VH-VL binders against Putative pre-16S rRNA nuclease. Designs and how they scored, part 10

Target 1, 151 residues: Putative pre-16S rRNA nuclease, of Pelagibacter ubique (q4flq5)
Amino acid sequence: MITIEDFKIKHTNKVRFIGLDLGSKRIGVSICDERQSIATPFKTINKTNTNELIDELKIIIKDNNIGGIIVGNPVNMDGSLGRSAQSVNDVASNISKSIDLPVILWDERLSTVGAFNLSSLLDVNVSKRVKTIDQNAAAFILQGAIDFLNN

## First folded at step 4 (VH-VL)

Design s21 (from u3 with heavy chain I103L L104M, light chain A50K; framework fv_ustekinumab)
Fold by ESMFold2-Fast, scan of step 4:
Structure s21 (fold): chain C 151 residues (1-151), chain A 121 residues (1-121), chain B 107 residues (1-107)
Amino acid sequence: as target 1 above (151 residues)
Amino acid sequence: EVQLVQSGAEVKKPGESLKISCKGSGYSFTDYWLGWVRQMPGKGLDWIGIIYPGDSETRYSPSFQGQVTMSVDKSITTAYLQWNSLKASDTAMYYCARQTEDLMTGYFDYWGQGTLVTVSS
Amino acid sequence: DIQMTQSPSSLSASVGDRVTITCRASQDISSWLAWYQQKPEKAPKSLIYKASTLQSGVPSRFSGSGSGTDFTLTISSLQPEDFATYYCQQYNSYPRTFGQGTKLEIK
């Protein structure tokens, strides 16, 4: 794993990134364009075993020219359905050891635009589509990170 | 050829410290987790924990947390299991084993020959 | 922690017999199960991983099956070198846990 500050200096603009929102039973996945301009929801992985997650990530990486993985650290976000900070770090560490790509933890508080979008996205009182929430949360995470990297 | 070679048998008294070793060869030491397993005389296998030599990250079984310390010396491709104060209940065969890395499968594919630790007063 | 229970704890068999050993997990572990063979005074040896995948170099008389909570190890035609203790291990979650072992004895 590397910091987002270190990655900002060293990254390339010719590859896509994956964004991950780690839930207890569901994992939201997002993907951006090769210019790292816009993040979009991609899928939801219903896996509790880290090995199954890693296998699925390897397929996505192979098919989509992925150059890095951004893992959200949503422990400081009220209403988050994500795991504790320790669990997020454990999973991110396992991914970085199994996949030959930069893995970066991103604190969602680094972007005010991201914070606004997340508030709109996490309207749990209106939407009960948890899978959609997971995918959109992953897109918010990735968008915040690429906005930070572009500035 | 992948090999894990462990240090020799130890005979100790309760309260003494001990550090046993496991030397890896024939593979990229920093790319695989290394685990430790205890087997008490006449009993089954107990998972102690694993360490990743590349960054020294550890994962312990709750039963062993605080009882033993795992460490590595990358320069000599060697992992260690250490006790600050041995108890008679630590008497056992201790195995090191390599955990497969490319899929984070978590099972052990190669095992050391074992180190017998006897703690008696 | 996930508890792994093997049945039987011991069994006696003759060369040429078909033997089956079972392993039950206290919760769903998908296919994240390995089998190990341990001969007297020796280190364990990997036999099977991901419930049914045979480790390279292991004879084809060994096979594994199952998913979820119930798993089996089968030896189709027992050979003299197969008398040993067999252990299952789940690797679905931390900590990894072993079954108590099944001792396979002559006769």
Scores: ipSAE 0.007, ipTM 0.511, lowest interface PAE 12.4, mean pLDDT 80

Design s23 (from u3 with heavy chain I103V L104W, light chain R96L; framework fv_ustekinumab)
Fold by ESMFold2-Fast, scan of step 4:
Structure s23 (fold): chain C 151 residues (1-151), chain A 121 residues (1-121), chain B 107 residues (1-107)
Amino acid sequence: as target 1 above (151 residues)
Amino acid sequence: EVQLVQSGAEVKKPGESLKISCKGSGYSFTDYWLGWVRQMPGKGLDWIGIIYPGDSETRYSPSFQGQVTMSVDKSITTAYLQWNSLKASDTAMYYCARQTEDVWTGYFDYWGQGTLVTVSS
Amino acid sequence: DIQMTQSPSSLSASVGDRVTITCRASQDISSWLAWYQQKPEKAPKSLIYAASTLQSGVPSRFSGSGSGTDFTLTISSLQPEDFATYYCQQYNSYPLTFGQGTKLEIK
């Protein structure tokens, strides 16, 4: 794994990135365009084990010209459902050992876009906030990261 | 400090129901899977299953599916393992343990002290 | 299901000895293996995870190695408190499975 700052310095342009949301019982996957301007929801992967996740990621990488993987760190916010930060770090580390691409942990609060959207999410009721995060969290994570990389 | 405290020893007859408990403290209970492991007298460790307290999702070992039920009450940070009808073959030490490492699979970093269940005819 | 086989099932050693215990998986589990120590009449304790990473607070005389199907737990200089049964556990896939255990007895 590398830092987002190191990735900004040395990453290859004109490739797509994927974003991963590991904070739920399902893995949300997002993808961006080759200009790295817009992140969109892509699919959901059932959690079975790290090797099955890695196998699925290898297929996505091959099919979509992926040049990097952005993994969301858990958000310690009021009412959010989360997983241990160490568990997320360990999965990201395992991905980076098995896949020859940059793997980056991203705290979605580090970007202007992330900070703005987080404030909006905190205003909704718990059920709607959790559902919105679950459905779009991977896209939100990836958007924050690519906004940082482009600014 | 992370601590898992289990209920006391039980002596039961075949056919009786039983519910044992495991209370977590010193960590965010809803953010970690909790597992149950059986150890029969003089034998090794058998994984029963895991439960995620945040949403009560369960995963059972095929050999225990339908034999026991895992549940949680997150308001008191307590997990339960329940039998509807005990058998003599259920005689064992039962451990609860916190799972950490991978988000969906992992190893057990903290263990309860165990609950001895004796089922005699 | 992935079967975990430990070798030996039991061994006796003297204080100060280097002890090795092996664990073999029936399928490739990458590095997703943990080691536990269980002292008589006590709950198991986590020693090592990800095949080679020591749990915090575990003495440095313990080490783990291996990947794929073959794994080793080593105690570099055996101490009296190391009398215990040791278990490996794979966490590559469900169901989670343990080895049968290796009983370590001090001569």
Scores: ipSAE 0.007, ipTM 0.554, lowest interface PAE 9.0, mean pLDDT 80

Design s26 (from u3 with heavy chain G106D Y107A, light chain A50K; framework fv_ustekinumab)
Fold by ESMFold2-Fast, scan of step 4:
Parts: structure tokens; sequence; C-alpha cells
Structure s26 (fold): chain C 151 residues (1-151), chain A 121 residues (1-121), chain B 107 residues (1-107)
């Protein structure tokens, strides 16, 4: 793994990035464009393990021009539901060992605020709402990282 | 409380079929992977495979692929391990175990009490 | 398949002792390792996952450490109920594999 500051100095232009929101029950996946301007929700993974996640990431990398993986790093001081910072670091480290691309932890607190998602306001089904939130959280994480990298 | 309760001991002859069970209770059965582990008399633990009860997706160890079948009946929160034709080498204790809720952690957290299978002529 | 080797195969100790059991993976498994305890004629009991995280209800005298290929289970002050066989298990790669076990016996 590499720091976001080091990645800003060393990163390759004209490649896409993957964003990951590592929930304990569901994983959100996002992808950006090759200009690194817009992050888009890609999928929600409801059933997996570490190797299957890595295999899925390898498929996405193969099918796209991927130059890095951005992993959301939460702050768990408030007792909120979610994966601890140490747990996220462990998973990101394993991805980094298995995939020959930069893997970067991104502090979610630095992400762009005010991303508007009308669909989450209209979804009254708990399962659909959670999936929508996971996909959008991954996009929010990736958007914050690429905004930082572009400035 | 989370419990996995397995069926009772079986004594069989080579060539006979067998189906043993593992009933889960105290949790959402369809939301956790369930695994099977073999322990031959006086030996260590051998990983057989895992099944996801929500859609019956399976992952087998290559050593057990084609030797046994894992299945579930989610209406009665029960998993099964089945042999079409038993061999003497199938003599062992068979455990079922639940994987943790964390989807990236494939460790077992709760275990059944085990089913002893004895195959002899 | 990833081979898991435990050391020692058996260990004799006294109540109150600090006991260390090691587990070595044939290739890098990051922190994807669990420890299980099995008493004679009983089902295994889960102790530790992710190399160092205690399962709920496991006494604090148990601890795990390590990453990569070398892992350790430590019991800081051995109690009578701790005499058992201990197994490590990797869950980095399919198939999941167990170590051969370490039998902890009274001295």
Amino acid sequence: as target 1 above (151 residues)
Amino acid sequence: EVQLVQSGAEVKKPGESLKISCKGSGYSFTDYWLGWVRQMPGKGLDWIGIIYPGDSETRYSPSFQGQVTMSVDKSITTAYLQWNSLKASDTAMYYCARQTEDILTDAFDYWGQGTLVTVSS
Amino acid sequence: DIQMTQSPSSLSASVGDRVTITCRASQDISSWLAWYQQKPEKAPKSLIYKASTLQSGVPSRFSGSGSGTDFTLTISSLQPEDFATYYCQQYNSYPRTFGQGTKLEIK
C-alpha cells in the first residue's frame, strides 16, 4: 500500500480508479472515468470472501484501464456500525499483495460533501436503500479521492 | 442463542447411501455460509467445503469434489452432507460450522457437536 | 494448496505457565488465520480469527499474533481447562487448510 500524498505525486494519468466501501455485510464498488473526473456507482457485493473479492477486482481491472484502487478508511470513534480502521487496513494490505496496482486508503472525512442522490430519498425498501447507499458511498469515497488528486 | 445441532451417529456398510444433517437455530440461516469438516479417528481436521443457504452456492475442496454433496433445506434451517456410495475410508467424525457474519472473514465461529459415521463390513 | 505446519506437535506444561504455539504457512496468507481449540471427544471451539482478534467469550489469557507466514498463539497463564489440541487454519486461499494440530498436555 501507498499513501494518498505519495499517490498524488506518482500516479498515472488517463487510467480509471476503483473505489471500495468495505462494509461488514456488503461491499460497495465504484469506478471513475479515464480523465479521473467523475466517480460512478458500479455494483454492490452481498456475498463474498477475501479471495472472491480479489478475483472480482481482477476481472474489473482486466475489463477496464484501471491504475489504482481507493479504499475508504472510516473513523470508528463514535461506535457506529462498520468495519474498523485496522480491519480496513488488513483487507487493503491483502489486496495490495495480490494485485499489482497502487492501493490507497482514503480518509472518508476528506470526501466531497453535498453529493446529491435523489434515488436514495425515494427508496422505501430497506434492502434496496442499503444497496443504493453502499454503491453511492463507494462513489462518494472515490470522488473525494480524485478531487484531491486533481488539486 | 446460536446453535448447530447435528444428527446422530451412523453405522453403515460399504456401498450404502447416507445423508447427515445440521440444523441451525438462533440466527438468520440464509445469511451465513455453513461449512463441513471431517476428522478421521485420531487425526486432525480436514476442510470439506462450504454452502451458502440463501442460494445453495457451494465451494468444495478438490479432495471432496464428487465424493460428497452439500445441500440445504432453508424451510427447516437444515444443511445436509450426502454420500451416494460409502467407503470404509469415509469413517470419521463430521462437523458442521458456521462462518462469521463479516463477509470478508471465512473463519468459523459456531460448531455443531459432530456426527460419527462408521463404515465397516 | 497452502500447507500449514504447527510447532511443536505436542507440548507439556504446568498450570500457570506461559505457553506459545506456532503456525507456519507455506506462502503469504496476510492475516487470514484462525485458531481453534479441541478437547478430547468434543467439537472444536473457535478462539481467534484474523490472526489476533478474540472470538466473543474467549478468556483474555489467549492472544494471537503474526502476519504473512509466521503466527503465534499464546496462553499467558495456563489454566486446567486449557489442556487440549490447538489447530490453526488459513482462509486466504481455497481450499481452506488446517495445521496438523498441537497437543497441549499436563507436565
Scores: ipSAE 0.120, ipTM 0.689, lowest interface PAE 4.0, mean pLDDT 84

Design s29 (from u3 with heavy chain T105A Y107F, light chain S31Y; framework fv_ustekinumab)
Fold by ESMFold2-Fast, scan of step 4:
Structure s29 (fold): chain C 151 residues (1-151), chain A 121 residues (1-121), chain B 107 residues (1-107)
Amino acid sequence: as target 1 above (151 residues)
Amino acid sequence: EVQLVQSGAEVKKPGESLKISCKGSGYSFTDYWLGWVRQMPGKGLDWIGIIYPGDSETRYSPSFQGQVTMSVDKSITTAYLQWNSLKASDTAMYYCARQTEDILAGFFDYWGQGTLVTVSS
Amino acid sequence: DIQMTQSPSSLSASVGDRVTITCRASQDISYWLAWYQQKPEKAPKSLIYAASTLQSGVPSRFSGSGSGTDFTLTISSLQPEDFATYYCQQYNSYPRTFGQGTKLEIK
C-alpha cells in the first residue's frame, strides 16, 4: 500500500480507478472515467474470502484498464484504528501484495465533496436497493479521493 | 442446530420439468451462500453452483450454466434447483450444501441429505 | 477451471494402518482446499478446510497438509468407520472443483 500523497505525485497515465466499500456482508465497487473526474457505481460483490475478492478484482482490472484501487478506510475521530479499520487494513494489504497496482486507503473524513447523489443522476436506479446502496457508498469514496487528487 | 432438509426422490420422463427444494433452519439463511452438487450414479462430486439468498446472486459452473436454474424464497428459507426439460443424463443424486461466511469462506460446512432424481423413458 | 487430481483412485488398507491420500491442483490454490468424507448412500461430511484445519467433531487421527498445488490427507491409525470415499475440493476460485475421489476399501 501507498499514501494518497504519494499516489497524487506518482499517477500520470490516462487510466481508471476503482473504489471499494468493504462492508460486512457485501463489497461495493465503483469505477471512474479515464479523466478521473466522475465516479459511478459499478457492481456489488457478495461476501467472500480475500482470495475470491482478489480474483474478482483482477478480472475488473484487466477488463477496464484500471491503474489504482481506492479503499474506504473507517477510522476513529482521533485517527486510531478500531476493529473494523483493522480488518480493512488487512484486506487492503493482501490486495496490495497480490495485485500489481497502487492500493490507497481513503479516510472519508478527508472528503470535501458535497452531497453526491448517484440516484439523481440515474433516475432508473431504485432507492433503498441494498446492491445500489453499496455501490453508491463505493462511488462516494472514490469521488472523494479523485476530487482530492485533482485539487 | 443447523439443518438442510431436501425434498423427496423424483422419478421423471425426458422432457418433463422439475423443481427440487432445500430448506435451511437453525441459522441466518440470508447470510450464507447455498450450493448445489451433483453426483451421478457411481461417480464423484460435481459442483453446480451457489446462490446468495440475501439478494439472489448466482454463480454457476460453466458446465451447468443454462442447464439448471437456482432460486430462493427467503420467506420460507428455501432454495430451489429447477430444470425446464429433463434429460436421461440428469439422473443423479443432488445435494444442497451451505458455504461458509468467514474469511475462509468457500467450502461447504453443512450438507443436505440429498434428492435422488431418476429420469428414464 | 482448476482441475483437481487425486491419487490413488482406490486404496485397500487394514484397520490400524497409516493411510495417505494426495490431491494435486492444476494451478496454485494457496491453502484454499477442503477434504470431504462420503460413506455409502450418505451425504458428504466436511473433514478439513484451509488445507489443515479440522472441522469440529472430526477425530484427531485425521490430518491435512500442503499448500500451492500439492496436498495430503492422512489417517494415522485407520478405524472401521473410516472406510469411505474421500474428496478434495479447491475454493481458491470459481468455479469450485472437486477431485475425482479416492475410495478407501477393506483389504
Scores: ipSAE 0.000, ipTM 0.506, lowest interface PAE 14.8, mean pLDDT 80

Design s32 (from u3 with heavy chain T100G E101D; framework fv_ustekinumab)
Fold by ESMFold2-Fast, scan of step 4:
Structure s32 (fold): chain C 151 residues (1-151), chain A 121 residues (1-121), chain B 107 residues (1-107)
Amino acid sequence: as target 1 above (151 residues)
Amino acid sequence: EVQLVQSGAEVKKPGESLKISCKGSGYSFTDYWLGWVRQMPGKGLDWIGIIYPGDSETRYSPSFQGQVTMSVDKSITTAYLQWNSLKASDTAMYYCARQGDDILTGYFDYWGQGTLVTVSS
Amino acid sequence: DIQMTQSPSSLSASVGDRVTITCRASQDISSWLAWYQQKPEKAPKSLIYAASTLQSGVPSRFSGSGSGTDFTLTISSLQPEDFATYYCQQYNSYPRTFGQGTKLEIK
């Protein structure tokens, strides 16, 4: 695993990224376009283990020209990392060891700050846009990360 | 509360068929993997396999593949472990257990009380 | 398959003792390890998962540590109800595998 700041220096503008929301009940997978402009929901995994997840990611990577993996990293309400954050870190570490691509932990709170500035919240259709993004956690994670990388 | 209730003890002869059960309650049965574990008399725990009740997908230990069959009946929240032809070496306590409340977990958070299977001639 | 080896296979201890049991994986399992307690003629009970997270209702005298290949279960002050067999289990990959068990006996 590398930091998002390190990835910003080294990433290319010709590959897709995937985003992962490692929920306890399901794993959300998102994908962006080759210009890293728009994140969309890709699939949901309802049952797996870490090694099966890695195998499925390898298939997605091969089929979709993936150059990086963004993993959402939950944070406690007081800003400290909880047990779920430790589990996410372990999964991301295992992905990084098994897949020869940059793997980045993205603090989900940074998506709120980076993806939604005050101007976006004042748009005429802001409530619909925010609600749509909230329904797609993995896409929200990936969008926040690529917005950060592109500015 | 989460509870797994297993069927009662069985005494069988070699060559007979057997089907033991494990009934789940207090949780969403189709959302959790359910596993089976063998413990031979005086020995440790042997992982048999797991079944996902939502679609009946199974994962067996290579040691048990072809020796037993796991199945479920979602309408009565019950899982089964079945032998077509028992042998004396099947004598053991059999536990069912629910896999933890995390999609990436493989540990068992709740266990049934066990079913003792004795196979002797 | 990932082989799990526990040490010691058995130990004797007195109430109030600090007890440590170790578990070694034949390959890196990150933190994907659970500990179970089994009392005579009873089903196993989950104690710890993800190497160090206590199962709800488990007394704080139990703790787990380790990552990668080497793991430890510690009981800080042994109580009479703690005499049991303890098993580790990896859940990094299929098939899941258990250690052979450590029997904790009264001295």
Scores: ipSAE 0.091, ipTM 0.671, lowest interface PAE 4.2, mean pLDDT 83

Design s34 (from u3 with heavy chain T100D E101S D102E; framework fv_ustekinumab)
Fold by ESMFold2-Fast, scan of step 4:
Structure s34 (fold): chain C 151 residues (1-151), chain A 121 residues (1-121), chain B 107 residues (1-107)
Amino acid sequence: as target 1 above (151 residues)
Amino acid sequence: EVQLVQSGAEVKKPGESLKISCKGSGYSFTDYWLGWVRQMPGKGLDWIGIIYPGDSETRYSPSFQGQVTMSVDKSITTAYLQWNSLKASDTAMYYCARQDSEILTGYFDYWGQGTLVTVSS
Amino acid sequence: DIQMTQSPSSLSASVGDRVTITCRASQDISSWLAWYQQKPEKAPKSLIYAASTLQSGVPSRFSGSGSGTDFTLTISSLQPEDFATYYCQQYNSYPRTFGQGTKLEIK
C-alpha cells in the first residue's frame, strides 16, 4: 500500500478508480470516470471474506480499466484508530498483495457522508435503503479522494 | 442475547437420511454467515462449511462437499445440515456457529450447544 | 488447504502456572487466527480473534500473539476453570482449518 500523498505524485489520468466502503455487514463499491472527475455508486457486496472480495475486485478491474483502489479508513473524529480501522488496514494490505494496482487508504473524515445517510433512512424499502447507503458512502469516499488528487 | 439453539440428539442406521437444525435468535439472521463444525468422538474440530442466510450462498470444505447439504429457512431463522444417506463414519457431535460480523471473516463468535448424531447398525 | 499444527498435543499444569500453547500454519495467514476453548462435553467458546484481540467477557489472563505462520496463546496464571482443550483456527483462506487441539490437564 501507498499513501495518498505518494499516489498524487505517481498518479496518471485516463484510468478509473474504485472506492470501497468496508462496512461490518456489506461492502459498498463505487467507480469513477476515466477523467477521475466524478464518482458513481456501483454495487453492494454482501458480507464476505477477503479472498472473495479480491476475486470480485479482479473482475471489476478487468471489465472497467481500473488503475487504483481507494479504501475508506474509519478513523475516529479525534484521529485515533479503533479496531475497525486495523481490520480495514489489514484488508487493504491483503488487496495490495493480491492485486497489482495502487491501494490507498483515505481518511473518511475528509469525505461528506452524513446527509445522504439521513436521506436514505426515509426510504420505504429497508433492504434497498441499506444497500444504497453502502454504495453511496463508497461514492463519497472516492469523490473526496479524487478531488484531493486533482488539486 | 445472541443464541443458537440446535435440535436434539439423533440415533440412526446406515443408509437413513437426516436433517438437523440450528435456530438463531437475538440478531439479524440474514446478515451473518452461519457455519457447521464436526467433532468425532475423542477427536478435534473439523470445519464443514458456511452458508449466508441472506442469499443461501455456500462454501464447503472439499472433504465435506457431496457428503452433506447446508440450507436455511429465513422465515423461521433456522439453518439445516442434511445427509441423504448416513454412514457409521458420520457419528459425531455437530455444532453450528455464527461467523463474526467483521469484514475479515471468518472465526466463530457464538456457538450452538451441539447435536449428537449416532449412526450404528 | 492450510494445515494448522498445535504444540504440545497435551500438557499438565498447576493452578497459578503460566501456560503457553503454540500454533503453526503451513503458509502465511497474516493475523487471521482465532483461539477457542472447549471444556469437556460443552461447545467451543471463542477466546481470541485476529491473533491477539480478546473476545468480550474473556479474562485478561488470556493473551494471543503472532503473525504470519507462528502464533502463541498464553494463560498468565492458570485457574481451575481453564483446564480444557484449546484450538487454533485460520480464517485467511477457504476452507477454514483448525489445529488438532491442545489438551490442558491438571497436574
Scores: ipSAE 0.006, ipTM 0.556, lowest interface PAE 8.8, mean pLDDT 81

Design s36 (from u3 with heavy chain T30S D31E G54E; framework fv_ustekinumab)
Fold by ESMFold2-Fast, scan of step 4:
Structure s36 (fold): chain C 151 residues (1-151), chain A 121 residues (1-121), chain B 107 residues (1-107)
Amino acid sequence: as target 1 above (151 residues)
Amino acid sequence: EVQLVQSGAEVKKPGESLKISCKGSGYSFSEYWLGWVRQMPGKGLDWIGIIYPEDSETRYSPSFQGQVTMSVDKSITTAYLQWNSLKASDTAMYYCARQTEDILTGYFDYWGQGTLVTVSS
Amino acid sequence: DIQMTQSPSSLSASVGDRVTITCRASQDISSWLAWYQQKPEKAPKSLIYAASTLQSGVPSRFSGSGSGTDFTLTISSLQPEDFATYYCQQYNSYPRTFGQGTKLEIK
């Protein structure tokens, strides 16, 4: 794994990145364009362990010209590592060992561009809200990271 | 609170069929995998498999594939483990357990009390 | 399949002792290891997940550590109610696999 600052200096262009929201019950996946300008929801991965997640990621990477993986890091506001952040770090580390691409933890507190107000979804159907929240959270994570990289 | 309640003890002869049950309550039944674990008398825990109630997707241990069948009835929040033809070697305590299938908690967090199955002639 | 091996298979300890049980995986499982406690005549109970995270309601004298292939469960000050068999389980890969168990006998 590398820092987002190191990735900004060293990353290649003309490739896509994927974003991961490692939720407790589902994993949201997002993808950006080859210019790294717009992140979009891609899919939700259910019924998974780390080995199956890695297998799915390898397929996405092969099919989509992926050059990096951005993982949302749920850090406390004071920057301390919480319970969920430790688990996310463990998964990101395992991905980094198994996949030969840069894996970057993105502190979601650093993202101010492409902000998405999830409370606006309170008025929609619960099943639809849950599904779109996972995918949209991953897109929000990836958008924040690529906005930082393009700055 | 989360609770898994299993059916009562069974005494059977070799060749007989059997279906035991595990009823979940206190949580969204369709959102969690339900697993089965065998413990032979005086022995350790053997993972049988898991079933996802929403779509009945199953994952069996190779040692149990074809030996037992897992199923669910979502309308009564109940999972089943079934044998078409019991063998004496099936004598064991059978536990059901809830497994959260996410990357952080794909372990068994709540267990049923167990169903003792005795197969003898 | 990933093989889980516990050491020792049994041990005897006195109330107040520090007890350590180890679990080894045949391949890297990162932190995807759970510990279960099974008291005589009872169903197993979840004790620890993600190698080191205590289940709600589990006394603080229990702790877990390790990553990769080598893991430990520690009881810092053994109590009479801790008489039980302890099992580790990997959940990195299917099929899930358990260690053979460690029987803790209180003197």
Scores: ipSAE 0.006, ipTM 0.554, lowest interface PAE 9.2, mean pLDDT 81

Design s39 (from u3 with heavy chain Y52F G54S E57D, light chain S31N; framework fv_ustekinumab)
Fold by ESMFold2-Fast, scan of step 4:
Structure s39 (fold): chain C 151 residues (1-151), chain A 121 residues (1-121), chain B 107 residues (1-107)
Amino acid sequence: as target 1 above (151 residues)
Amino acid sequence: EVQLVQSGAEVKKPGESLKISCKGSGYSFTDYWLGWVRQMPGKGLDWIGIIFPSDSDTRYSPSFQGQVTMSVDKSITTAYLQWNSLKASDTAMYYCARQTEDILTGYFDYWGQGTLVTVSS
Amino acid sequence: DIQMTQSPSSLSASVGDRVTITCRASQDISNWLAWYQQKPEKAPKSLIYAASTLQSGVPSRFSGSGSGTDFTLTISSLQPEDFATYYCQQYNSYPRTFGQGTKLEIK
């Protein structure tokens, strides 16, 4: 794996990226255009282990001219890694070992998805926050990353 | 604190039905898989399967598929393991355990105390 | 199914000893390996996950290592409360599978 800052200076302009939202039951997948301008929800993967996920990612990469993988990283507000963030880092590391493409962790605190995962002043309307995250989580993660890369 | 509290010991005869329970507290019940593990007397651990309480999605071990049924009642944060017709070979300690919320890195982080099931004629 | 084999099946040791037990997977499981401790007449307790990460509250004398197919649990200085049966479990694929267990006994 590489940092988003390192990727900014060496990535190619003729490929798509995929974004991953690693959920407890399902994995959200997004894809962007070749100009890396707009991220779109792509599919949901109902895989139960890292090897099954990697196999599905290889199919997407082959079919869609993919040049990089952006993985949402749920980091605590103070920047420390919680248990789920540690799990995401481990999965991203395994993807980078098995797939010959840049794999980048994107701090979810810097995206719309990350904002909805943070504590609010009032713990009210949790179902609305979760629904918004579920609908577009992987696309929001990828959009945040490509906006950073383009500016 | 996270707790999984299981129902009490059962003594049954072959052919009888049985439903044992596992009640979760101290965490968001619907966000974690709940698993079942069998331990026959003096033997090791056998993975039965897991259930996701939010939608009752299940993953069974092939050796237990069709032999037991996992279910949940999320209104009382309780999971169940059920047999329609017990056999003497079902005699074992049965544990429930919480699997991490991440489907890709699921290991058992908290365990119930176990329910001893004895089936004899 | 992925078969997990532990070695040895049992061993005897003294307080203060360095104890090593091993776990081998029949297929590559990357680092998706957990270790559990089970004391007599008690439920298992989670010790280690992702091959080398200690569960909160587990003493630092416990450590795990390995990746791929070969894994090791080490207790650097055995304490009286450590006499138990230890199980490895792969969580790379379904069904999850356990090793047969290693019983650690007082010498």
Scores: ipSAE 0.013, ipTM 0.592, lowest interface PAE 8.1, mean pLDDT 81

Design s40 (from u3 with heavy chain Y32H Y107W, light chain T53K; framework fv_ustekinumab)
Fold by ESMFold2-Fast, scan of step 4:
Structure s40 (fold): chain C 151 residues (1-151), chain A 121 residues (1-121), chain B 107 residues (1-107)
Amino acid sequence: as target 1 above (151 residues)
Amino acid sequence: EVQLVQSGAEVKKPGESLKISCKGSGYSFTDHWLGWVRQMPGKGLDWIGIIYPGDSETRYSPSFQGQVTMSVDKSITTAYLQWNSLKASDTAMYYCARQTEDILTGWFDYWGQGTLVTVSS
Amino acid sequence: DIQMTQSPSSLSASVGDRVTITCRASQDISSWLAWYQQKPEKAPKSLIYAASKLQSGVPSRFSGSGSGTDFTLTISSLQPEDFATYYCQQYNSYPRTFGQGTKLEIK
């Protein structure tokens, strides 16, 4: 794995990225456009081990011209899924060893919604926006990362 | 604190049915896979399988498929391991164990104390 | 199924010794390996996961290393409470499989 800062320097334009939300039983997958502008929910993977996840990711990568993988890193914040950052790091490391693409951990708190909530707690749309994005966690993760990369 | 408490020792005859239990407490029961492990007298550990209490999905070792059934009652945070017809070769210590929170892991972080099952004529 | 082979099957050691136990997988399991300690008449206890990470509460004299097919558990300075049987377990593939165990005995 590499840092988001290293990826910003080295990443290839005109490829798609995927975002992963590693839930307890279901894995959310998102995908962006080739200009890395818009993240969209893509699918849900119901896997019981890392090997099955990796096999499915290889199919998505081949079919969709994927150039990088962004993995949401759970934090000690309200709304976290109660999963350890250690577990996510271990899965991301395994993906990195099995798939020849950059794999990046992304702190979900640095995403647009996290920044927005920090800067404007009085906005009446905050709760509605956060709830909508929570339903599309993988897209939220990927959008935050690509916003950072394009900054 | 996380605890897994198993039912007491059983002495049975071949052909009898048996259902042993494992009660979880101190954690979100429906968010962790729960596994069963057999240890025959003087032998090592044999992985039986795991069950996800949130939806009762199971994964069995091929050597135990059809030999034993895993189930849960999430209303009382209890998992079960059941035999329809016991054999002498089922004589063993049976452990339940909690799999770590992330489904993509597979190691056991907390173990029950074990249930000794003795099957003899 | 992935076969896990431990060596040695048993060893004798003295308090203060550095002890090394190895575990070999028949196929590549990346870093998806755990180590468990089982004392006589007790349930197993988790020691190490992801080949090298200590479970909470495990003394720092325990360490794990390795990746792929070859893995090692080391106890840097053996204590009286460390005499037990040690098991490795792979969790890369179904079914999960354990090694046969290494019994650590007093010399």
Scores: ipSAE 0.013, ipTM 0.576, lowest interface PAE 7.9, mean pLDDT 81

